# VH-VL binders against Protein RESPONSE TO ABA AND SALT 1 (RAS1): the designs that were tried, part 8

Target 1, 230 residues: Protein RESPONSE TO ABA AND SALT 1 (RAS1), of Arabidopsis thaliana (Mouse-ear cress) (o04515)
Amino acid sequence: MPNTSSSQSFTIFVDGWLIRHRYFVEQLMCASSLDETNRISLEEQQSLVAQFLSHCLQYYQEKFASVSLAGDNVFTFFCPPWFNSYAKLILWVGDFKPSLVFKLTEVSVADLTRHQKDRISSLKSETRRKEREVMRDFALVQQSVADPPVMLAARRVGAVGMVDGEETDLEEAMEVLKAGMAAAMNNADQLRCSTVGKVVEILTPPQAIKVLRTIGQLHLRLRDRDQERA

## First folded at step 7 (VH-VL)

Design s42 (from b8 with heavy chain G108P; framework fv_ebronucimab)
Fold by ESMFold2-Fast, scan of step 7:
Structure s42 (fold): chain C 230 residues (1-230), chain A 123 residues (1-123), chain B 111 residues (1-111)
Amino acid sequence: as target 1 above (230 residues)
Amino acid sequence: EVQLVESGGGLVQPGRSLRLSCAASGFTFDDYAMNWVRQAPGKGLEWVSGISWNSGYTYYADSVQGRFTISRDNGKNSLYLQMNSLRAEDTALYFCAKGDTYYLFESPAFDIWGQGTMVTVSS
Amino acid sequence: QSELTQPRSVSGSPGQSVTISCTGTSSDVGYYNYVHWYQQHPGKAPKLLISDVSKRPSGVPDRFSGSKSGNTASLTISGLQAEDEADYYCSSYTSSSTFYVFGTGTDVTVL
C-alpha cells in the first residue's frame, strides 16, 4: 500500500505473525510437557526447533525491512505501540535485551552439563560485551540530536531570517539521525537473533524446546495489552 | 598440525549409496561445527550439509534433503556423510570443512578444508 | 539454493587494483555481517581469505580487503600479483531457506 506507513505495515504483519506464534508456542508447550517415555522423535524435535527459529527470524527480517523504509516513523520502533506498559518499562533498543535469554534458559532447564554451563558462560560474556557496543553506538546517535548544531537548527525551523541552506542542513541532519537509529535497531535485533540461535545450539533439542517455549510465552506476554489493566 | 582428511569417494551407479568419512586432527573436534561442501567438475562451490558440535542439529541443502545424512563421532574425531539414492548431479569433489567458531548458526567461516574426495555417479 | 551474484571474471595488470562484487538480498548480505571470501587455485581446496566482511585471517596479505554496502559485499585486491590468479567465491549466512549460500564465483586473470 503506497499510503500505509512502514510501522502500520509492520503492525499488520505482526497480527498475522502472532496467530502462527500462538500455534508454535502451543506445539512447544505440548512437546516440553512429555516425559522421556512419550518424547517425540529427535527428527520431530529438531524440526519444531528449526520451524520456531525460522518463525522468529521472519519477524526480525520483516522488522528490518520496515525499519529501513521507516523514514519519519523510525522513532515508532524505539517506542513501539504494539508492546504493553510492562514491556515498555523493560525494553532495550525497542525490544527485549539479548542477555535476558540466559535468565530464561536458567529458569527453563535444570539438567545442563558442565560443558554446556561453560559454553553458556562464555556466550553470556560475549553477548554482554556486544550489548555495550550497541548502547555505545546508540548513545552517539542520541548525542547527535542533542548536539548544538542540531538543537539550534530545530529551534530555528520556521523562524523569519533563516540563513541560506539552514533548512536543508536540518533535513540532512534528520536523515543522518534516522539512518543511525535504524542501524542501531538492526544491530540490536541481529544480536537478539544471534543470542537465541547460539543458545539453542549449545542445548540438546529437548532442552531447547523448553527454552523456546519460555521465550515464546514471553513474546505473547510483552504484546498482551490486557495486562495493562489492574 | 590442524588438518582434515576425506575418504570414501569413488565411482558409483545411479540409485546406489556411498558413505564419506572425514578424519580431523590438530584441534578439539567437539568445539566446532562441521560441514560438507561439494564442487562439480568445472563448477562452483555448493554447501551440502552442516552439523552442530553435539549432533543436536543437522541441516541440509534442498538438493540433498531426504537423501543424505550427516553425522559425527566426537570420540573418534570423525565426520560422516551417508549418501543415498545418488544421482548424476551429485558427481562432485566433496570437501570436509571446519567452521571457525563453535556455532553452525550464522554461517561461520570455513577456516580449514580437506583436500576433497571425488564422487562420480555414472552408469 | 539461491546463489550470490558475482561477475564471471575480472582482469588486471600486475600492480593494479581489482574489485569483485558479491550481490545478495536484504535477507542475506543486506542484513548480516557474515560474508566470507575464499580463494581457490586450480586443483586446490578453497582457502579462507576474508571472514565477517572485512577480517583478514593470519597469513593473508593486507592488500586483500573486504567491505559491504547495502546488498553488495566487495573484495578488493590491491597491488595485483601473478599468484592472485585464481577463482574467488563469496559466501553469506541466509535465513530464507538454507544456512549457507555461495556466490557464483569470479575468475581473476593477471595479464
Scores: ipSAE 0.654, ipTM 0.812, lowest interface PAE 1.2, mean pLDDT 85

Design s43 (from b8 with heavy chain S107D G108S; framework fv_ebronucimab)
Fold by ESMFold2-Fast, scan of step 7:
Structure s43 (fold): chain C 230 residues (1-230), chain A 123 residues (1-123), chain B 111 residues (1-111)
Amino acid sequence: as target 1 above (230 residues)
Amino acid sequence: EVQLVESGGGLVQPGRSLRLSCAASGFTFDDYAMNWVRQAPGKGLEWVSGISWNSGYTYYADSVQGRFTISRDNGKNSLYLQMNSLRAEDTALYFCAKGDTYYLFEDSAFDIWGQGTMVTVSS
Amino acid sequence: QSELTQPRSVSGSPGQSVTISCTGTSSDVGYYNYVHWYQQHPGKAPKLLISDVSKRPSGVPDRFSGSKSGNTASLTISGLQAEDEADYYCSSYTSSSTFYVFGTGTDVTVL
């Protein structure tokens, strides 16, 4: 086994995943363009939706494994090099903000019933609450690890160099921070998958195919290279 | 008040068919995902099939895929399980179970169960 | 294919505390917080006892509690009573084709 960082291992996985992703996006585009006369069966639509959701889940489960092995490289997943420069500015906990799914649903589907609109509104409220919970829990971790370095600095007034144990305290604080970052990323990714899955269930299969096509296309656009690069 | 009542079970020979029904009352039926769960005599619980609120999505355990068909009639507050090509290993008490949320995909505990209907597959 | 592992039986005396483990994989119990517990008395339908790892439905006594660590969820019954004698099943949402998987079941005996 080569000595590869967890982020490099994940990038290698993603290269293969993107080939399958383009295939699924093309299938979704084809299915979403068919009129009622040429529409594939309900069972085939459900199968395509299930396959795409499974494909997306595989991405986040592999990311979960890679984040758990990240060690010092967990910071890379919060500002990942596999996204283009624009994507990096709009990221929330290293990937798309879950509530973005509702905007993508709005632009993709014009024929929502009142029942569907009411359910989407309810889910949107719940998703925003869960987004705040992820941020709050992570903020508590950040605060808990900030205190030890500050206290160490204060206690060193008039001292020369580190006393025995001070570097161990800082190293322990860093390990707690890395664990907290990994937990925040995993909670955010679970919320991303949950939000997409629940929106799909509110929708009919034809509507879901349109939304998943838009989500899949967004994934590809966020990974487009910067124009200045060769 | 909230209840599920199963019917349609019985003794059937291998290779034949049965249709199970579940009558729901006391709640807004089309706000919930519905499920079938079975339990062989003296054995544990096994999830069989689930259906979304609008019948847009139906899912099956690998053991019954291609043989069983779940359906619902929201106008009649009823859930169904069409069982074809029955095998001896399908012998079980079949429970109708209501999800505790709107969703089938995840986040669904089974908060209301019927008393079950017994299906015995033997020659 | 993927069944969650529970001890076949646990026993205790009235007033004692007992714990039932439910062990899965990183694709079910280890990944999701959608672990549920059901109580089944002989000849009766299962009843939801705990949802989402640790949430008690209305009417369930607080002596029943749930927790999760890694790939293992646990149901703890404190102040064990005679009416707690029953079969207990865990369940988890899965990323597999089956969506839901139940545990092997645990017989709780009050001695």
Scores: ipSAE 0.662, ipTM 0.823, lowest interface PAE 1.4, mean pLDDT 85

Design s44 (from b8 with heavy chain A109Y; framework fv_ebronucimab)
Fold by ESMFold2-Fast, scan of step 7:
Structure s44 (fold): chain C 230 residues (1-230), chain A 123 residues (1-123), chain B 111 residues (1-111)
Amino acid sequence: as target 1 above (230 residues)
Amino acid sequence: EVQLVESGGGLVQPGRSLRLSCAASGFTFDDYAMNWVRQAPGKGLEWVSGISWNSGYTYYADSVQGRFTISRDNGKNSLYLQMNSLRAEDTALYFCAKGDTYYLFESGYFDIWGQGTMVTVSS
Amino acid sequence: QSELTQPRSVSGSPGQSVTISCTGTSSDVGYYNYVHWYQQHPGKAPKLLISDVSKRPSGVPDRFSGSKSGNTASLTISGLQAEDEADYYCSSYTSSSTFYVFGTGTDVTVL
C-alpha cells in the first residue's frame, strides 16, 4: 500500500539511508585496513570522508524537514522505533550524545600529535558546554508541562465532563510543547554533526577514516535487533 | 601587523595556467584555515577554494573543481592557488582570506583579507 | 553555484534606518547559524561586519545589527551615515562542495 504520510515517508527514507550507510561503512573499513604502501590517494581519502559526512548530515536534515515542514510528531524522534532496545536506553535527545565522539576517537586513533590532543581537548570542553545548553533548553520545555493551566488541562482530557474550550487549550499547549521539543532536537542534531565534522578536520584523513568507520559500525550495531538476541 | 599579500596575477590566454601566491605575516599561519575568494569586475564575491590548517582537507567550488589546486607551506607562511585550463569566466580579482579557526567545517567567516591580485583571461 | 538572494540596492537619508535581506534555503540560512556580513567600499577588500548572525567584531559600531528568521537573515543599519555607502554581502555556510555561499550583494546609497 502506498504510504503518503510524512512519518511513514521518513521511515522509508531511513530504510534507503541504511543501505547506503552499510555501503559507506564497508568503504571506510576497506580504506582503514590498508597499510602505508597500499593507501588510497589523499584526494580519494578526502572524498570518502566528505561523502560519509554528507550522508550523515542528510539523515538529520531529513529529520528536521520531517518535523518542521511535514508536521511529523516530534515525540517519535525522542524514542525512535528504528533503534534496538539497547540503543533506546542510551539515547540523548533521540540519538547519540555528541561527546561520545571523543571516546570513539580515543579508541580508534593511537597516533595523535600533541597539537591534535590539545585541539580535541578544547573542542571536548566546548561540546560539553553546548550539551549542557541543550539540556537547559529541554528542561525549560519540560517545565512548561508543570504550569497549572497545562497540567490541569492535560489531567482533565481523560475526565468525563470537560469544560468547553479545554480541549482547544490543551491542543494549543501541546503545539507550543512540540515546537520547543523540535528546537531542542534540532540543536542536539546540529551539535552531533558539528562535533563529528570538527573532529574530522583536527585529524589527518587516514585518522578520520578510522574514527568514521568506528562511528558507522556503532550506528549499525545500535540498529541491529538480531545482534542483541545473540 | 597582521597582513596578507597576494601576487602572481596577470594577463593570460584561455587554456593556459597561472599560479597565485599569498604571503601571511603577523599571526601564527598554521593555526588557521585559508581561503581564496574571487570577484569578477563589477560583480559579487565567489568563494573559490579553502584548505585546512594541516593541508589535510581541501575544498573547491564546483566551477573550479578539477582545474584549480590549493596548497600551503606552513614553514614559509604561504598559500598558493595553481590555476589550470583557465577560462574567460575566471577573470577576477583574487583575494586571499584568513578563516577564523583551523578548520573549514561549519565555522567560517573571513576576518583578514588581502588586497587582491587581478587575473585577466583573454586572448 | 547557488547564491543567497539580496536586493540589488537600498537607499536612505542620513539618520534613517535601512534593512538588507539575505534569503537562502532550509539547507543553509534556514539550517545553520553561520551567517556573516561583509562591507566593501569601492576599490577595497571586503571587511567583516557581522559574524554568526548577530555578533559584532571589535570596532564595528552598534548601529549595525543582524538577525535571522526562517530562511532569511537581515542586516539593519540604524542612524545611517555617509560612510555607510558601500556594497554589502551576506554569506552562509553550506555543507556542499562550495562550503561558503555569498549573497548577490546590495549597494547602499546615502542620499
Scores: ipSAE 0.562, ipTM 0.761, lowest interface PAE 1.8, mean pLDDT 85

Design s45 (from b8 with heavy chain A109G; framework fv_ebronucimab)
Fold by ESMFold2-Fast, scan of step 7:
Structure s45 (fold): chain C 230 residues (1-230), chain A 123 residues (1-123), chain B 111 residues (1-111)
Amino acid sequence: as target 1 above (230 residues)
Amino acid sequence: EVQLVESGGGLVQPGRSLRLSCAASGFTFDDYAMNWVRQAPGKGLEWVSGISWNSGYTYYADSVQGRFTISRDNGKNSLYLQMNSLRAEDTALYFCAKGDTYYLFESGGFDIWGQGTMVTVSS
Amino acid sequence: QSELTQPRSVSGSPGQSVTISCTGTSSDVGYYNYVHWYQQHPGKAPKLLISDVSKRPSGVPDRFSGSKSGNTASLTISGLQAEDEADYYCSSYTSSSTFYVFGTGTDVTVL
């Protein structure tokens, strides 16, 4: 039964990823705290930013591979057990909502130019539109597969001897739903990576390091708390 | 009108340096990432380098990393490529190209191209 | 240097359709919808023909269309005309150290 998968391969990957994640967050914290006289070179700043973005992209690529190539249950990624209770309350399609990045940018960077503010405003509008598209497409998939099983169950209430046909139809609907959820998850994850990467490019490298530090610290907070704290 | 005009190409000996320039007009230069693309005689297109709108990020093809430096001057609407330690393999027509989006990250197509400037590395 | 595979040449008669394939990997064409097509006439700069797999820029005739399936993107030219005789290049965004990768190029001949 592929539905009994615990996403074990992804869980093992995440354990190693979190060790590297803590390392990168510490590097970002160090780099963001240095004054102008002790600042690392522009090339070193670009390298740190690129390494951290690559690290974040690896997470979503491995998540995609675990569902698409390893056959792991996509339902697990919409309510992941590795997130604490607080994180589960604020998830959007299994992870952070892309537009959250703009709030994190505002709290992390105090020296945005007018040009940067205008670009961020345009990107924010585009990101929110794409978020609505992801949710609308997902709602259409959910409606197309949920409605028929519900109608079948309603029409068959009290009926005996129709079990085989009903089970086959529900299994087909479930597989269509899983495919639709996997597509929505992939689109949401690509939007997350796209939003972070584009925000980074609007910013100067020192500003980007501060934002990525905040993003990294948030990821750790969402995973560090006991699952029952919230 | 919207245009890009390259200059600075020529014949140069191996191991020497050359600086290419690209003059932009007809659009808001500092709203776009800029790129250099080259094409060796009779060969295909090869992306060489790209620079973000504020010069915060620069990227290079592996074949030129450490030898070429891309830069821009937004006040002059100009893009540059400093080419050091030139090799015979660098012989190509060098195009200046503008992305159709603001970003290098998840880059769109290159909607505006210059006519190119020829760089020949030979003795 | 290019990392995307295209056929060296395709040919057709006026009014026919030709299709050019562009094959990459699961880390470029197969993952991202940032595949672009360029038309280059001899001695001229390339011109953007299709962006983001299937988006047609203003001024490009509707007989040019793009699509993607798996690791392969395709450019289709319907109603082939003499002025379509040119070299065609695909490109893809990649998250590797080389952000842009071009195809090997395809020579389109109108018979």
Scores: ipSAE 0.704, ipTM 0.848, lowest interface PAE 1.2, mean pLDDT 85

Design s46 (from b8 with heavy chain S107P; framework fv_ebronucimab)
Fold by ESMFold2-Fast, scan of step 7:
Structure s46 (fold): chain C 230 residues (1-230), chain A 123 residues (1-123), chain B 111 residues (1-111)
Amino acid sequence: as target 1 above (230 residues)
Amino acid sequence: EVQLVESGGGLVQPGRSLRLSCAASGFTFDDYAMNWVRQAPGKGLEWVSGISWNSGYTYYADSVQGRFTISRDNGKNSLYLQMNSLRAEDTALYFCAKGDTYYLFEPGAFDIWGQGTMVTVSS
Amino acid sequence: QSELTQPRSVSGSPGQSVTISCTGTSSDVGYYNYVHWYQQHPGKAPKLLISDVSKRPSGVPDRFSGSKSGNTASLTISGLQAEDEADYYCSSYTSSSTFYVFGTGTDVTVL
């Protein structure tokens, strides 16, 4: 049974978070289907958007705390066992790729103004640049820490045991890798939240509700393991 | 020159209303989120309210929620703060401030500040 | 209301170094690299001194430097000068409804 231990602080948190997530997705679905006669106020729309953004941010802040304070294994977040097989194939640094938000915006909203399209295009370019920076920095970490395990494997292909100091070198390499992976994960998660929040702000509240509904529904679909077992 | 100029401050009795204005120049006002920050005499800075570029989103500090209303007129390059049900605790110098990003969400550092306009709530 | 903790006052002699701490939580200073420092002389508007933990805007002397460790950010003024006598405020981004949280402020006195 992979990583279902009660000692994983993040796994315990997520159970409650998913119940709240389903609630918010239902609220967004309801709000996005209302006509002009039944439309909630601008203040209520903005409140719902703000609540959902806060809900999403809470997930990533708790993930950060679970690694930095509770000692949860960062490697788990790069291959999360709670996602179905399809989701695992399309993950980028353990979760959705930030630039996916732009495609979800395009399919969710048909009435973008020219000014909104220009702002989204500019943000998309910035987001893709930041995605490349995250991957570049992660690749540098992988390169710097790959050498000790590779050299150990190469020297030990015909031998058993370790010479004095080799275990310490490997342990140090693993700590550097864990720290580098945690940093990459946190940078990716901050970019995810930043991208969603900025897209929302470019949009009107009714447009934002449609986009957030699509994002929320996708998250639930990617965690639906019944689809995997059919 | 990039500039923010506040006006509308003054002496007002508790329970009454006052409207502040901020005139912006030297940058594309309608691209940026805008903010109000206040400072009570001899005290520290407190963020009061912010508004997105298209007025789609407005946010308020808990201390002013329900009493203050932020608004903007992009055609006039102007930001406003309507202050209702004023209290003695609202006595402060009110600054108009622009973040160094376009956004209210992650507004960045406040790189441009006005000189401030003084609001005194006293009987 | 300010939410980040700063010492009320720090003092030093000309040419010395002083450091001002700014302590928050794991949801603001400890999570984001969006810590900013503002200098305010009496009767004037705040001036941006340091952005994003350690970035100096054009025109700010290199005597001013910023850093962060865990939940605490620090502003260091080296080669202290008479004109550095001012109030200093830190701020941090937070993704709550307030978005911006300021420090309690520190009065720097040059002896």
Scores: ipSAE 0.683, ipTM 0.830, lowest interface PAE 1.2, mean pLDDT 86

Design s48 (from b8 with light chain Y31W; framework fv_ebronucimab)
Fold by ESMFold2-Fast, scan of step 7:
Structure s48 (fold): chain C 230 residues (1-230), chain A 123 residues (1-123), chain B 111 residues (1-111)
Amino acid sequence: as target 1 above (230 residues)
Amino acid sequence: EVQLVESGGGLVQPGRSLRLSCAASGFTFDDYAMNWVRQAPGKGLEWVSGISWNSGYTYYADSVQGRFTISRDNGKNSLYLQMNSLRAEDTALYFCAKGDTYYLFESGAFDIWGQGTMVTVSS
Amino acid sequence: QSELTQPRSVSGSPGQSVTISCTGTSSDVGWYNYVHWYQQHPGKAPKLLISDVSKRPSGVPDRFSGSKSGNTASLTISGLQAEDEADYYCSSYTSSSTFYVFGTGTDVTVL
C-alpha cells in the first residue's frame, strides 16, 4: 500500500475538487442557456470565467505540488488509473491534448468573427509547435537514460555478474528519467492552462462560457468509469 | 514610430476623481492587451490594471479594485484609467504600457512604455 | 500584496560581472517562464531588457543574460559599464492575485 499512498492523496484532493467542478459546470450551463435579453451582466460573466479558470489551474498546481513537494510518484500521473479506458487511449502526457481545445471551441461557438478566427488559427499553430517541443525535450531525456541499461545488457553476453557501480548508474538513470517525466508533465499542464486561457481571451465572455462549459463536461466524461451504467 | 503618450495627471485632493488618457500610434492597437503601471516617488513599479483587446476582460490590483476603471476605445487608439476615491497612497507617476503579445492571460513583456503622467493626491 | 524579492543594491567595477536575483513563489516564477527584466535610468521610463527568462530584445547587448532555477530568476550583467548604472526590476506573470507582479527593484552602482 505504500506505493499507492501518493496517488490516493491526490485522488482525495480531486474528490473534493470534483464537487466544486460539478457546481461550476452547472453554473456555466445555466449562463450559456440564457438568451441575449436575460444574459447576466458582463461583470458576472467575467467573474464566472475567472473563477472557473482558477478552479482548473488549482488542479494542475496541486498535481505539481504532489510531485515536487510531497514526493508523489510521477509515473502514476502519466498512466492515471482514475480515468476511464477510453480516456486512457486518447490522453497526451496524462491528460487532454492542448490542441483539442480548438475542436471544442469549434463545436461550442458558431458566431466567431474573422478577427477571432485569425487569432485562433495563429494560436493553434503555436500550440501545436509547443506540443512538439514538450515531446522532443522528453525524447532527449529518454535517449540520455538508455545508455546504462544497453551497456549492462551488452556486458551480460558471457559476463560473470554485475560490476561495482552498475547499480548506481542504473539508479541515477532512473532518477534522471523521473525528473524528465515531471518536467514534461509540468510543461504539458502549463500548455493546457495557457491554451484554455488564451482561447477564452480571444472570445467574448458569452462565447467563452459556452467553451468552458464544454471543457468542463468533457473532464467529467473522461473520469466517468461507468458512464453507461445508468 | 511606435509610441504611447499619457495625459490627464495633476494635483488632486483626497476623495476626488481624475481620468488619465493614453494615445497609441504606430501599431494595430486592437491586437494587444494594454496596461497601466505606476511608480510612487522614489519607490518601485506596481502593476495597476490591464484590459484585453476587445474590452471583454479587465483586471485590477487589489489596492485599486472597486475605485479605478480601465477602458479602451479601439477606434481612437486610446486607453483610459478612471480613478475615483483617490488616496494619498495613489500618488505616483502613471505609465501606459503595451504587452508584446495579444494576451493579458500569461501576458508577455511590456515592450513599449509611455513617459508617464504624474498624479499627486494631497491637501 | 506579494512582490518578487530582489536585493536592494549591488555594485561593481567596470569590466566586472554582477548578478541580480529575483525570488518568487511556485505560482509565479516557479510555475511560469514569463519572467521579464526592465532597466530604468533616473527620470526615464522603464525599458525592456530581457523577456521570457532569457530572450534579448533587438538592440540589447549580449552582456545582459537571464536564467531561472526553481522559484528564483537571475539577471547577469557581464563587462559592467558606467551606462549600466540604473534601477533593475524583474516581473512575472502570476495566477495568485494579479496578472502581473514586479520585483522590489535593485539599484546597480558602477564604481
Scores: ipSAE 0.669, ipTM 0.824, lowest interface PAE 1.2, mean pLDDT 85

Design s49 (from b8 with light chain Y31F; framework fv_ebronucimab)
Fold by ESMFold2-Fast, scan of step 7:
Structure s49 (fold): chain C 230 residues (1-230), chain A 123 residues (1-123), chain B 111 residues (1-111)
Amino acid sequence: as target 1 above (230 residues)
Amino acid sequence: EVQLVESGGGLVQPGRSLRLSCAASGFTFDDYAMNWVRQAPGKGLEWVSGISWNSGYTYYADSVQGRFTISRDNGKNSLYLQMNSLRAEDTALYFCAKGDTYYLFESGAFDIWGQGTMVTVSS
Amino acid sequence: QSELTQPRSVSGSPGQSVTISCTGTSSDVGFYNYVHWYQQHPGKAPKLLISDVSKRPSGVPDRFSGSKSGNTASLTISGLQAEDEADYYCSSYTSSSTFYVFGTGTDVTVL
């Protein structure tokens, strides 16, 4: 079903999460705009970064729980109604593409060291490889489940009636597909969390605050339905 | 040879302070996140603290938060744990441990361990 | 969560297979594929036995294997030998309240 308790529960969670998200984005904006004289302590910067990462991780952990219980409704998470129409056109496996984080880092931070640039370049290469692995593994699942429906459609004889075992084969293929979609979504979400966390760790806390502010602002923009209207 | 050697343990009274050191050799120390793990006599392993490669981030178990401070000196290939306001429950063998990847985030596999240094908090 | 749940002890005879479970939550074992296993002999530092659920480091015999299903990871020791008598700990990456969490530990006895 299109509106199971699982996806409805996630939508309710997101409403509350978004209020907290706006609070964190505001805190990141304030922290990133302070000069050296008024900058909050290193401990406070680390705390704000940790709290924001924990906040983002809660989103994906709640999504993981909801996707795992979704059954037939797993399809909803690939084209989620909680994003505006513009956002839906640029999503990758139901959410932002992990390698986008590197572009956001480049536009947010001007003072990267040579060592940081080298590590970011290495991580970018690894992230792109893992993005391809997510898509490859899902493609293998799609290939394995395509045969029963295609073979039924290709059959020469009959418009009504099933050959012995055909109904069972279709049911098994659908279960494999749903499981494969859930796995692809979870793997994509793990890569999203992994990429953000590792980028933050390469950066200094002041640099990380600037990047997280930009990421947080982008997430709010992707949910703003006013962007859809001419 | 990749090696970690702890030092600085001993007998100390409750409420006092102690500083542990860990000397690293055989790998590029400043590429890796480092950790402290402890084990009370006859008990299990407990992660205590971790520090990122550039000292930008430090993390602590709830049991030591506010009392212990992890730090590193990449020029000396050394890791430290400053332990303040020590309690009897802090009595343990303290291990220095290296992550098997560059990051604190997501690694957690400790591929190289020191032999440990014993801290006894007693009157 | 403070610790992942393991059985206190497991025993077997030489040549037998034994399995140790490690149960966490959907915020650690259930979510991440960063579950590790350590072997500790009396008076010794822990030794990494399995990383990332099922990866064996160089030098670890193939009779040690790891797996994960839902919130539970498992370490299986096949062809049990006397030298396998040791304490075994699982660990998982977590973002719940601490960065890393260890299991309660399991004492393996070879009868």
Scores: ipSAE 0.626, ipTM 0.795, lowest interface PAE 1.3, mean pLDDT 85

